VH-VL binders against Cytidylate kinase (cmk). Designs and how they scored, part 8

Target 1, 230 residues: Cytidylate kinase (cmk), of Chloroflexus aggregans (b8ga54)
Amino acid sequence: MRVPQTIAIDGQSAAGKSTLGALLAEALGYLYFDTGVMYRALALAALRAGIDPDDEAALSELAHQLVIDVTQPTVADGRQYTVLVNGEDVTWAIRSPEVERIVSRAARFPSVRREMVRQQQLIGQRGRVVMVGRDIGTVVMPNADLKIYLQASLAERARRRAAELRSRNIDMPLEQIAAALAERDALDAHVSQPAADAIILVNDGLTPAEEVALVLNRFVYSEQALENGH

## First folded at step 1 (VH-VL)

Design f11 (framework fv_polzastobart)
Fold by ESMFold2-Fast, scan of step 1:
Structure f11 (fold): chain C 230 residues (1-230), chain A 121 residues (1-121), chain B 107 residues (1-107)
Amino acid sequence: as target 1 above (230 residues)
Amino acid sequence: QITLKESGPTLVKPTQTLTLTCTFSGFSLSTYGVGVSWIRQPPGKALEWLASIYWDDDKYNNPSLKSRLTVTKDTSKNQVVLTMTNMDPVDTATYYCARGGDYWEDAFDIWGQGTLVTVSS
Amino acid sequence: DIQMTQSPSSLSTSVGDRVTITCRASQDISNYLAWYQQKPGKAPKLLIYAASTLQSGVASRFSGSGSGTDFTFTISSLQPEDVATYFCQQYDSYPLTFGQGTKLEIK
């Protein structure tokens, strides 16, 4: 009986994947990251190199030249992880508004996604990791020890997204947020399917702490507790 | 109800600058993920994308025309403006503005009626 | 630039017939493909986005399929009001590009 070494968390936009992933990793002493962080690192590198983020060939070539790594926090400044581009700490730089504007464009290129997935797979192979995204259990870590697919109602996800946007001083009607999420769900339907061996976890009004406790007790520690008792 | 409407000159002489304004209602270009784009169609020809501008003032211009194109927005007036320098008779086309859905969806869900711009001496 | 090629360039058929138009991208665009209907003197109207998702308010006789490089647009039972030129458009990467169009006429 073993505690899972690789945990994949997928699910719908705004379903709370990052919160669950971060808290679960903290409880286990594992590396946590959202795969979007690697696309942000690439976007930052493109901005610094003067590369047009809509130039797929140039962006793909840049991706192949970069070593993007994600490690446990190297500085005690509140970060959840450290992001390195060719050894340079870019953890806070990747969160700039300039990077935010272009990251989704960079992530749309198949050749760029292919290279980022390859680098994500290398990180996953090290173990002791919780990786969050949309295709982690199906594409990035198909052999993950534990796979979770997180679901929430459209109304709940719209409420969470509205709160996030307001924290960034962006005022959008709830109905428009819901419409945007529904359209995003339709686009992602081809890529955001639960793996056959994934646990489907529905947010039923649990707090983040309650969700983490549920996952730990049912899927992480139940076997270890029995093993330690015998 | 969402509407967009193009306005500007219908006749432009060669070498002059074209300025077109898109005025819209039923949405705001301060809304996260929303964009407005310019597309043109020469008589009897295919559609050609020209430029896009998004809620955060991020801009994309067609590389074939990039040095000639500028796109700006005035969020308080619900307007997007396209300027195109050094007009030539081959630039004669119907010019459309359209909403781009959201930042991740560049499909054009609502279009203006279009304005025909003729370039001749 | 991603080149979009439509086939056929023109098509004539009868009311009630099944109509099929194809669109091919010069490189993989996943499902970032839209279909538009344009009547003479009018702006294009979005019918389908994400290759297969029907736009709200669009008649169910219209459908789309495909992914990667090969895409199909279908009208299950042609109506008189469907006479128009149809365009595909990729929105996977900039510059956004359109097919050359397919002109649909009724006999």
Scores: ipSAE 0.000, ipTM 0.445, lowest interface PAE 15.6, mean pLDDT 83

Design f2 (framework fv_polzastobart)
Fold by ESMFold2-Fast, scan of step 1:
Parts: structure tokens; C-alpha cells; sequence
Structure f2 (fold): chain C 230 residues (1-230), chain A 122 residues (1-122), chain B 107 residues (1-107)
């Protein structure tokens, strides 16, 4: 196919992956989501079931019992996608502070991650999807039609994270945000590596519009340019 | 300070090719993130983006104008050239070149040339 | 492609009045929207970018707000020199689409 049906975007925290992913999906009419929403859905289910987020065996069993799906928006309330757990719309519930506090703990277990990856792969097999995460091009969709690995300096990522937090009424010192990102990078080092066939895109000072235009013209529509150009 | 100026013919006959040159100062197209765009405005109508070219020779053309547009740069001369084929009376417009720079949150056109009116008539 | 719609197409008001112009995108564009002022016979001038950020050197009476699909541009107290056509522009992705413009006149 000339236009990629599956697009994997990986990279460091706050490198702009979600912005790039959402804009690419918007341009193509594809589903967009960050795989973190599926871990948030699991964390919500664990909270509701009274499961300790540090109990790997219980979390793994729960993950195998859940059907977590991500679809195009089912409600016109500002959402970019709809998240379903066994058919229940949990799109806004997974954004609660309670879920945010435990999601990283629940998401660290290999057995849990393997089951989440399996469910992510099922969504990817439908095509017309832009999936954002840290191991999409290496683990989740190793045969994705297009793989992008997004990089940005720590300082730039800290500034973007600060702006995001302020939009949510959270005011943190820039140094504290940078320190948290650096610690997250160290923890993710073993999982957030670019696939050998990924395009490395450096996002230091590029506007979102410039990133999207660059990706569309060089990597999404390049085949069409060869067919239709003079 | 950043300045841009458009130059080229002011009168073009139908079916001819238009070539416009943007000469600029105050920045270099060898600087990462810098770009120059072409925008036109028919008399009394809205602005229409035509094409952009960036420091790395990456080019974006308005899809509605198909293969009629070519944009090139000469970094050593501080010039960007727009070529538009098969001119028609409906292409009569004031043509602008404008600066883009992502380091200033350059999502937008921060500095514009004065514009040059191109009339397409037999 | 994403369509940009401005309203009203023209507006006539008095010096000192508060003026509001709106711009709607047919799909979400986050805050990637700019506002330009074009005075008669002149090139456009950037006033606002990122929906609400005032360009350096632009008078504080100009402001912008909004996100997603609905955006507003406001002049808090109209001055005679503000007679112009105002354009919004999306820049989240190519094509970089402009609205049709709002012509502002003084009574």
C-alpha cells in the first residue's frame, strides 16, 4: 500500500509524541491513541477490584480477564478517542488522580505488559491507526508500515511538560520537572529504544505543524509523489 | 532586522509561466528551522498559502494547485524562487513571501514582504 | 482538508467599542491558530499566535482565546488605526489554511 496503514511513534517522555501522533491521525482520518491509556484502564480496573498495584500475580490475572479497546470517539465531548473496558466507557475515569498515582506501578511488570501488548496488537491489526508509546515499533507493531522515533533535549521536554501541567492547573518548578523526566528516561532506557528501521526525528524547536508536514511529505506521501509528480 | 522583498513580472499572459524571486536579509536559509513561504491574495479576497521551503530543502506545496508550483532556494544569494506554470486570469493576485522560524514558535508568518501585484491578462 | 470559517464577514462599529471576531475550524487544531491584521494597501501583520499569545510590539488591546475548534479575537477598545481586515490561520498541518477574513470599519 502506498499510504502506511499502521504508524508507530516512539520516543522519550514529553518529546511531543502525542501531539505528532494526534495531528498525523487527524490528517489521515486514523485512530490515534497513546498505549498508556490501556495501562490506565488496567489500573482503574485494579482500583475498582481492590487489587494492590504491586501484586503482579493479581494484576496479571486481571489483565487476562479484561477486554480493553480503543476506538474513534463515541461521544462529542472533546475526547480524541474512546477507551472501553469490557464495553464500559472509561475514557474520562482513567484520567483521575487516583489512576495517575498507581499506573506506573501497575505497568512495570513484564507479565502485565505482555498481555497489554497482545491487546494493543489486536487494535493495530485493524489498520488505519497511529499508536504512540515507548516500544511500539520494536514490540507492539514490529511490522508497522511507518516507524518514527522522536527525540528532544531534556530542557525542551521539560518546557513542554510544564506547559501541559499548567493547562491542568498544576504548577511545578522547571528543575523538578526536568529531574522527573531524567529519572523516567533512566527507568525507560531498556524499553524505549528505536527500532532498527525507525526514522529518527529530532524535535528541538520544530513546531507541531512543521513536524507533521515533514512526516506527511517525506514518509507518508512520498510514494504518491513518485506516481503523480511531473 | 528581517526584511523580504518580492520581484518579478507584473504582467503575465495566459498559459505563460510566472517566476517570482524573494530576496531577504536578516536571516539565513542555512539556519536550522528557518523557512520561507509564498502566499497570494486575489483582489478583495482571502489569503492563500502556496508553498514553503525550509533550511534542509524540504518543500511543501498547496495540493489544490497540483503540480503547477515549484519552489527553490539559493542560500548563498539569500533568495527563494517560486515558479507557477500555466497562468490564468484567476491567478491575478498580490504575491507575498514571508519568513518562518520555529525557534520563535514560528508556527506563523512573522515577517512579510511588501507584496507584488501580478496581473494575468492578454 | 480542514476548513476555516470566520464570522462576521464584516463589522461596523464605533471608536472605543469592544470588537469580537470568531473563527471556527471544521476539525480540532489544538491551539495552532494565528491572527493577522491587514490594513488597506499593506501586507498582513501578525498579531497573535498559539491562539492567545501576543506578538512582540503588538498593542495590548488585542487578545485571542480558544482551543480545539472555536477561537475568538478581541479588540478591547477600538481605535481609528484598527480599521483593517482580520484573518485567522491554522498551522497544525499543511495546508496552512486562512479564514475568509473579517472587514472591520468605523461608523
Amino acid sequence: as target 1 above (230 residues)
Amino acid sequence: QITLKESGPTLVKPTQTLTLTCTFSGFSLSTSGVGVSWIRQPPGKALEWLASIYWDDDKYNNPSLKSRLTVTKDTSKNQVVLTMTNMDPVDTATYYCAHRYYDSSGYYFDYWGQGTLVTVSS
Amino acid sequence: DIQMTQSPSSLSTSVGDRVTITCRASQGISNYLAWYQQKPGKAPKLLIYAASTLQSGVASRFSGSGSGTDFTFTISSLQPEDVATYFCQKYNSAPLTFGQGTKLEIK
Scores: ipSAE 0.000, ipTM 0.390, lowest interface PAE 20.8, mean pLDDT 83

Design f3 (framework fv_polzastobart)
Fold by ESMFold2-Fast, scan of step 1:
Structure f3 (fold): chain C 230 residues (1-230), chain A 121 residues (1-121), chain B 107 residues (1-107)
Amino acid sequence: as target 1 above (230 residues)
Amino acid sequence: QITLKESGPTLVKPTQTLTLTCTFSGFSLSTSGVGVSWIRQPPGKALEWLASIYWDDDKYNNPSLKSRLTVTKDTSKNQVVLTMTNMDPVDTATYYCARIEYSSSWYFDYWGQGTLVTVSS
Amino acid sequence: DIQMTQSPSSLSTSVGDRVTITCRASQGISNYLAWYQQKPGKAPKLLIYAASTLQSGVASRFSGSGSGTDFTFTISSLQPEDVATYFCQKYNSAPLTFGQGTKLEIK
């Protein structure tokens, strides 16, 4: 095996993880997804089953019974991946406002997160995957062939977040965005540590194209990079 | 290097509780991702998963056996214990303990030799 | 619950033959399928996981393929020591379910 089969991308909010992950996966022909998709799928299933998102026992039972899969797109409708719950395509349903409203509540329980991690690990075991999150290289795929931890200054992350919001026709003051990111950084401080074997990539001043080229040339196709791909 | 061994009674009367202990070496349940499971096999029949316990004390029981199953661990002793209540002749089987190397890999890479438990009145 | 069905239930063939055993899941399980070998009086031994990945130390004559609902286990050239019962196991979700087994014998 020459090319890494499993790639974990972690880092702070708005550091560019999703953009890097999607472009790397496209270049390699790999599956891309962020792990939040799994929690959205669970939240949708809970809503459909009439389960209270604050009922840990019921959510844990549901999570253990649930068959969640994430595959390469099965329909050419602009999706980046296909999400299946018990074989049903829920890719667009998990984007609903109702799911968005409760996903954080459902995702807060350790027992629920542990089961979602197990299912994420099963997807990772297939290989040919780029998985994005905050603890992929430390918890979800501790044996990933390549681990990347993205860092960027608060100012740069605020700028990127502002651009993202503008693409959705949301215009929020830069100062307000920066304050929100700083607050999130503080809440996630205990989780923000990179894996010991992760490649630290500082993302300030790089375009997405430059970023993906850097990773491919130095860490994917490089002979020296293969020492960490076993 | 990696070994697992089941121990407990070989004869149980109907309605009694079965307690089996799995003692292992060559790995630890303090290692993140690692688990130990119980699987049984009635004579000449298929394998049936009973329960799993992981490094973080997370537990999974076969829902077909409902509240009859309890699985616990003692990490310092390298032991996992299965308790099964209200034994019936249909529960006669060889009981195995087996390792799960990573929490996502719900398959069993190393197995104990098994212990035959006969339930007879 | 997802049912796992193996075919055939028993098979008798000759040393050197190619042996094929199938496993069918009643619902899609992606590639979350393992294969075990169990010799008489012995514990099962893991041969294959993730439908097609050989466990370390397992002979290359053993292989697996398939995804979704239909899976195949193959022995490319049967050896005498391969006489055993073979079981498939799904592991995409609880409960972990095994097939009924395929008993392989030499003529």
Scores: ipSAE 0.000, ipTM 0.447, lowest interface PAE 15.5, mean pLDDT 85

Design f4 (framework fv_polzastobart)
Fold by ESMFold2-Fast, scan of step 1:
Structure f4 (fold): chain C 230 residues (1-230), chain A 122 residues (1-122), chain B 107 residues (1-107)
Amino acid sequence: as target 1 above (230 residues)
Amino acid sequence: QITLKESGPTLVKPTQTLTLTCTFSGFSLSTSGVGVSWIRQPPGKALEWLASIYWDDDKYNNPSLKSRLTVTKDTSKNQVVLTMTNMDPVDTATYYCAHEGYDFWSGYFDYWGQGTLVTVSS
Amino acid sequence: DIQMTQSPSSLSTSVGDRVTITCRASQGISNYLAWYQQKPGKAPKLLIYAASTLQSGVASRFSGSGSGTDFTFTISSLQPEDVATYFCQKYNSAPLTFGQGTKLEIK
């Protein structure tokens, strides 16, 4: 029986997909990353090159010139992965406030997204990867061995986002976080849709450990045996 | 629900300009990532992409026909308009407008209008 | 420009048969390939996008595979309502090019 080599996790903002993805990858010894880090890498490169984040032609040209890679952690400094731009380690640099401010603007252009998806697909083709995002099961890894679409209530997602922001020393009112997530959900309604063959997992009331155990027992180990007739 | 419908003349004389309107519902061209395209099909032949227009007024025209094609949108009316100059009998085809799929790509077509047959003859 | 070539151009087979149609791109297009079904007098219907992802509501007997330059569309067990012309389409970059179509008929 074969354990899935490629796992795609999509879902609503703050539904816990990064936590699920990281823990699944840890259990399987796989690479884990959120595809957003590759858009952040492009945004950082654009900032360094003095490129206007609203200049699609310049961003598209830059994207084609860059080799953006994501690997297993190369340094034991708490990172979950290593992000490389033309061989340079930018793992922490891509988390800067300047990058955060422009990443959505740079990521909105179809030509830019197509090139980023191409590079994401190259990483996915290596296998032994858990990739998290909005369109992994539909665009990036349409042939992923296991596809999960994660859902959770707005209230629960707001609490998780608040905890995440607090860990980064950002204190934002819960009501403001909930409003921002609702706005993001509306924008993503036509973008972040589950693949037809995705497992819909509702993450209301599950601890991270329970969620991981459910996925491993139901879809990673047990389902593989059933599918092969043993 | 997403619906699209083409309208315009069904008969055009050689050298005239064709203007077709796509009227849609169930989505807005003000929504980030949304696009509408025009595709045609001569009788018994393959589909040919003509032009695409997106929420930010970005436009892509088929290079083979670029000098003849103009695509515009009126977001407030939920309409996209295709204009094609210097019509020729070889341009006789069923013309479709279509919604482009979501999920951070543009270029596959998940919902189509019924199509309108445009015949070019003298 | 990237050329899209389908094979065969036409195909006659029996209800219950497995049907396979191929599509080749003259250059690599990754997985940016869609498959459409078109019945006479009707607009095309999207069946598959991203080479292998089945559109919501499409019957499970339809499937797609492939990446790069070589793509395959399969109907696992042909039904009478599957009589149609099938088109592949690349969308990695403009122009958004379609194959010439494969006409599927029942003997």
Scores: ipSAE 0.000, ipTM 0.414, lowest interface PAE 17.1, mean pLDDT 83

Design f5 (framework fv_polzastobart)
Fold by ESMFold2-Fast, scan of step 1:
Structure f5 (fold): chain C 230 residues (1-230), chain A 119 residues (1-119), chain B 107 residues (1-107)
Amino acid sequence: as target 1 above (230 residues)
Amino acid sequence: QITLKESGPTLVKPTQTLTLTCTFSGFSLSTSGVGVSWIRQPPGKALEWLASIYWDDDKYNNPSLKSRLTVTKDTSKNQVVLTMTNMDPVDTATYYCARMDYEGYFDYWGQGTLVTVSS
Amino acid sequence: DIQMTQSPSSLSTSVGDRVTITCRASQGISNYLAWYQQKPGKAPKLLIYAASTLQSGVASRFSGSGSGTDFTFTISSLQPEDVATYFCQKYNSAPLTFGQGTKLEIK
């Protein structure tokens, strides 16, 4: 199959991964999700079970007991996907402030990450999916049909983050945003490396629509045209 | 709005060649990833895929009928033509053309044209 | 060649009922399966592709599930306008084979 069935998007914080992923999936009729939603689902389950987010053994055992799935939207309420925990729709519950406070702590443990990756791989095996994260092309879907690694200058990423925050009525100084992104880059340096077969895209100065059009024309449709052009 | 319409003879004698034309609007076969297919349905029977042609002139024919089938396109006219040789009464069916997604499912269909094969 | 078998061949049920139709492939076809609705004298209409993805504009009471060899099509609450023949179709590879169809009628 020459139109990619599995698309992995990785890259730096605020490089536009989620926007690219969602628009690309919309154009192709594919499932889209950020793998972070599965860690949010685990965090929600931990909160409900009264599990300490710093207790690796308890979290690992919980992760092994849960079936976390991500599907196409099941309700027309503005969602981009549906998140299920043991069949229960938790799509909006995982966005609670309580989940936000503990998700990073729960997601830090290698044993927890191994189980979440396993469940992410099961979703990827179904095909027709765009997954966004930090290690999708290297760990989650090492055989993805198309791997994209997004890069942008610190200044451009800070500008995009500032615009995003302003749209949510949050006014944060650009210098503070840039410092926070630089700190995140340093923490992710060993994890967020592009796969050897990834296409590296620098999206400085591109609108989301231009970025999607570039990916579709150069890497989704043009490959098929080249292979069948004679 | 995407529409397709089949045209051609409604009566064919045994051993003759059938030629059907599909004329469509609302999309173009100059668009990458799209195709047009021919599917038939004998009265009261299942749908049977016959042939497909993609934007890049790539062609696929049903192996059971391959030697009898030719599919061609005229991109400038928005037309796809099916030719089927050596017609037999068992080929009596409603013939449809349909727009085909790159992967092979059919998202828009013509109304169909009944072709009767008899002496 | 991969055979597509639908079950049942026909069924009769009541408005408001949950209806389930199955489709079996003789070999694995992943999720490359589509479902079509055909009303008497009309062309087929695409309802579902990729086994579970609802086509734009299709009512939410229609759903599909399954992968590999076993697939199901469900109408959660049957409406009078849903009386039709339903066909599954594989598209993992040529030939693009259809099932034999399931005729749905109201009692």
Scores: ipSAE 0.000, ipTM 0.393, lowest interface PAE 22.6, mean pLDDT 85

Design f6 (framework fv_polzastobart)
Fold by ESMFold2-Fast, scan of step 1:
Structure f6 (fold): chain C 230 residues (1-230), chain A 122 residues (1-122), chain B 107 residues (1-107)
Amino acid sequence: as target 1 above (230 residues)
Amino acid sequence: QITLKESGPTLVKPTQTLTLTCTFSGFSLSTYGVGVSWIRQPPGKALEWLASIYWDDDKYNNPSLKSRLTVTKDTSKNQVVLTMTNMDPVDTATYYCAHSLYYGSGSYFDYWGQGTLVTVSS
Amino acid sequence: DIQMTQSPSSLSTSVGDRVTITCRASQDISNYLAWYQQKPGKAPKLLIYAASTLQSGVASRFSGSGSGTDFTFTISSLQPEDVATYFCQQYDSYPLTFGQGTKLEIK
């Protein structure tokens, strides 16, 4: 029985793809990361270099100069992975509010995205990886062994996002969270489409542990999952 | 699109009761976490929160004005009504109603009505 | 009641300048702080909530920071349309309270 070496998880914002990805990677002993961390790393480097996040040519040049890597955790400080920029550990620095403000602007340029995708593909080629994002199964790892597209109702996604924010000491009303998610869905509609060979998974009503068990037993270790992963 | 609009008298005599109605659209006051609040602003001065009413009929009134304030809602009409008794010239202010997002122990206001100036004079 | 103190009460600066306004709470309010912009004759507009989260549709030149008792609102590069009075508001506990306002003018 062939266990998938590369797992691509795409889906709607707050559908639980990061939680699913992290738990699947933990169960399999694989590297887990959201591709957004690589764009955050680029944004941090741009801030440090004084580069305008709206300057595509400067950002593209910077991206080509950087070696951005994502590895298994190198420090036992609660991290799920380690993010390196030219060998420097930036895992927590990329979580700063300054990076958060500009990451979407830096990530919108095709030339920047092409270079980030190239670096993501190099990480994927090592295998033993669960990669989470919006276009992993279609652009980044079109030949991934297993592709999952995660869906959930707006109400369920708002509930999950609220729980995540509360774990970071941010308490927002559900209506505001739902409105933000609906706006994000509209912006992402043209890019966040399931690959033709992806398994569409609806995770309404399941705990994270139940969801992971379902995926492992039905899709990772099953004959059906092996067929669909090819 | 969320919109709110205040209506009521623009001139009130001292000792009279003020009744203001907030009519809204784009949301329901039956929605979890949603409320409507009343805030006032005397000319050239700071904003002062008066009262809030929420989806579950929970109500909060400013303690400094509590005995004078009543807030009610009619979810079928998309209206919230503020009643303030024993008006005084110092109550002259622009009165706003606002869409409120509930945090349990407080809320902030993401959409506001245009405001209605209420002048209290003899 | 939680008292909110804004500083400065007014300031005058030039287009393109970095503007900073401070808000101080009389007790710990965590991150339960919002910032509003009010133009003359108009209703207030929400700019920031949860101390640092930009309201949807608000220009990226506006930012907020802080937690506990000390909070800062910043305009990275002042535009003519930013002339307004700015208010902070705590929503940690009732009664809800606002700062006294900071009037921003262009020289």
Scores: ipSAE 0.000, ipTM 0.395, lowest interface PAE 21.8, mean pLDDT 85

Design f7 (framework fv_polzastobart)
Fold by ESMFold2-Fast, scan of step 1:
Structure f7 (fold): chain C 230 residues (1-230), chain A 118 residues (1-118), chain B 107 residues (1-107)
Amino acid sequence: as target 1 above (230 residues)
Amino acid sequence: QITLKESGPTLVKPTQTLTLTCTFSGFSLSTYGVGVSWIRQPPGKALEWLASIYWDDDKYNNPSLKSRLTVTKDTSKNQVVLTMTNMDPVDTATYYCARDYEGSFDYWGQGTLVTVSS
Amino acid sequence: DIQMTQSPSSLSTSVGDRVTITCRASQDISNYLAWYQQKPGKAPKLLIYAASTLQSGVASRFSGSGSGTDFTFTISSLQPEDVATYFCQQYDSYPLTFGQGTKLEIK
């Protein structure tokens, strides 16, 4: 293929995966989403069905019964994508505090994650998609046309995270944020590994616009350069 | 340095309740994704998972033990406690606590042998 | 419950030999499988998780492969310190379950 149809972005917490993914998708006219939105959709469905988020069997059965889809924005209300559960638009509902409170509990079961991965793979097979997560290049889209593993220094990631939290009126000391990210990195080393064919991209010192331009010019539009340079 | 250590009685009579405490250091049970699990091993036999408790107070017990199990945590003391009721000689085993990340166990206590005998 | 079956139950081989142990799950567990080493009188030690990822600090002669229901653990060149019982464990669903163990000895 001349232009990658499927792009997988994985990497460290707060390394800028979502920013890179959204901007890259915008430049290409592709669908963009973080796979976490599908787990939020499942959590919302569980809340509505009165299912205990710790009941693995009930959650797994619910996951198998649901059709969760992610599409290009269907409404011009500032959204980056549209999330559908059995055809119902739940894009903003999945951001509720009730969903946020239970999403990690619902997402912990491998049996549930396996079903979510299956549905993510169906979306990926349509092409024209940038999918962001922890294991997209290794589990969800192992045959993605382009795989990026994004890295950044702890100090840079802590500053980015602090800015994000501040924009949501959450003020935390930088040292506490850095400590939390370092602990998360140690745990994620066991789960989030770069695919063998992934491009390792270090974004220290690059603005988001510079990072997107670099990816487009070197890895998207210059496929021959990628084949010969990598 | 991550360490875990089991403590409790080494001898229990049939029908009594066993209480074991896991004391740990080098990590916190308030860390996202982290839990502590109890695993036992009868002499010369395979490992058997008993119970888990996680950062968000979520708990899982082995259904084969018919609700004989209770697991609790005390975050301020870095302790997890396992209670097992109605002990039987077949429950004689070395009991371990271990740090749990998504169901795999990366650090283990040394284990404590609990013998159930009259 | 997911049943884990290990083969062989025991084996005896020579230093420098390639050792292979297998583990079968009664149903699909994707790659949610760990391998542990247990030396006599000691607690188990995690060697491999996610079927093929080597735990930090573990010697490179140990490796794992497989997905779905069939998994393999390999020691490329057996060393004397590798004498131990090895266990597989699935963490796809609760209850978490272990294989029965493979006892490895040197001739």
Scores: ipSAE 0.000, ipTM 0.541, lowest interface PAE 11.6, mean pLDDT 86

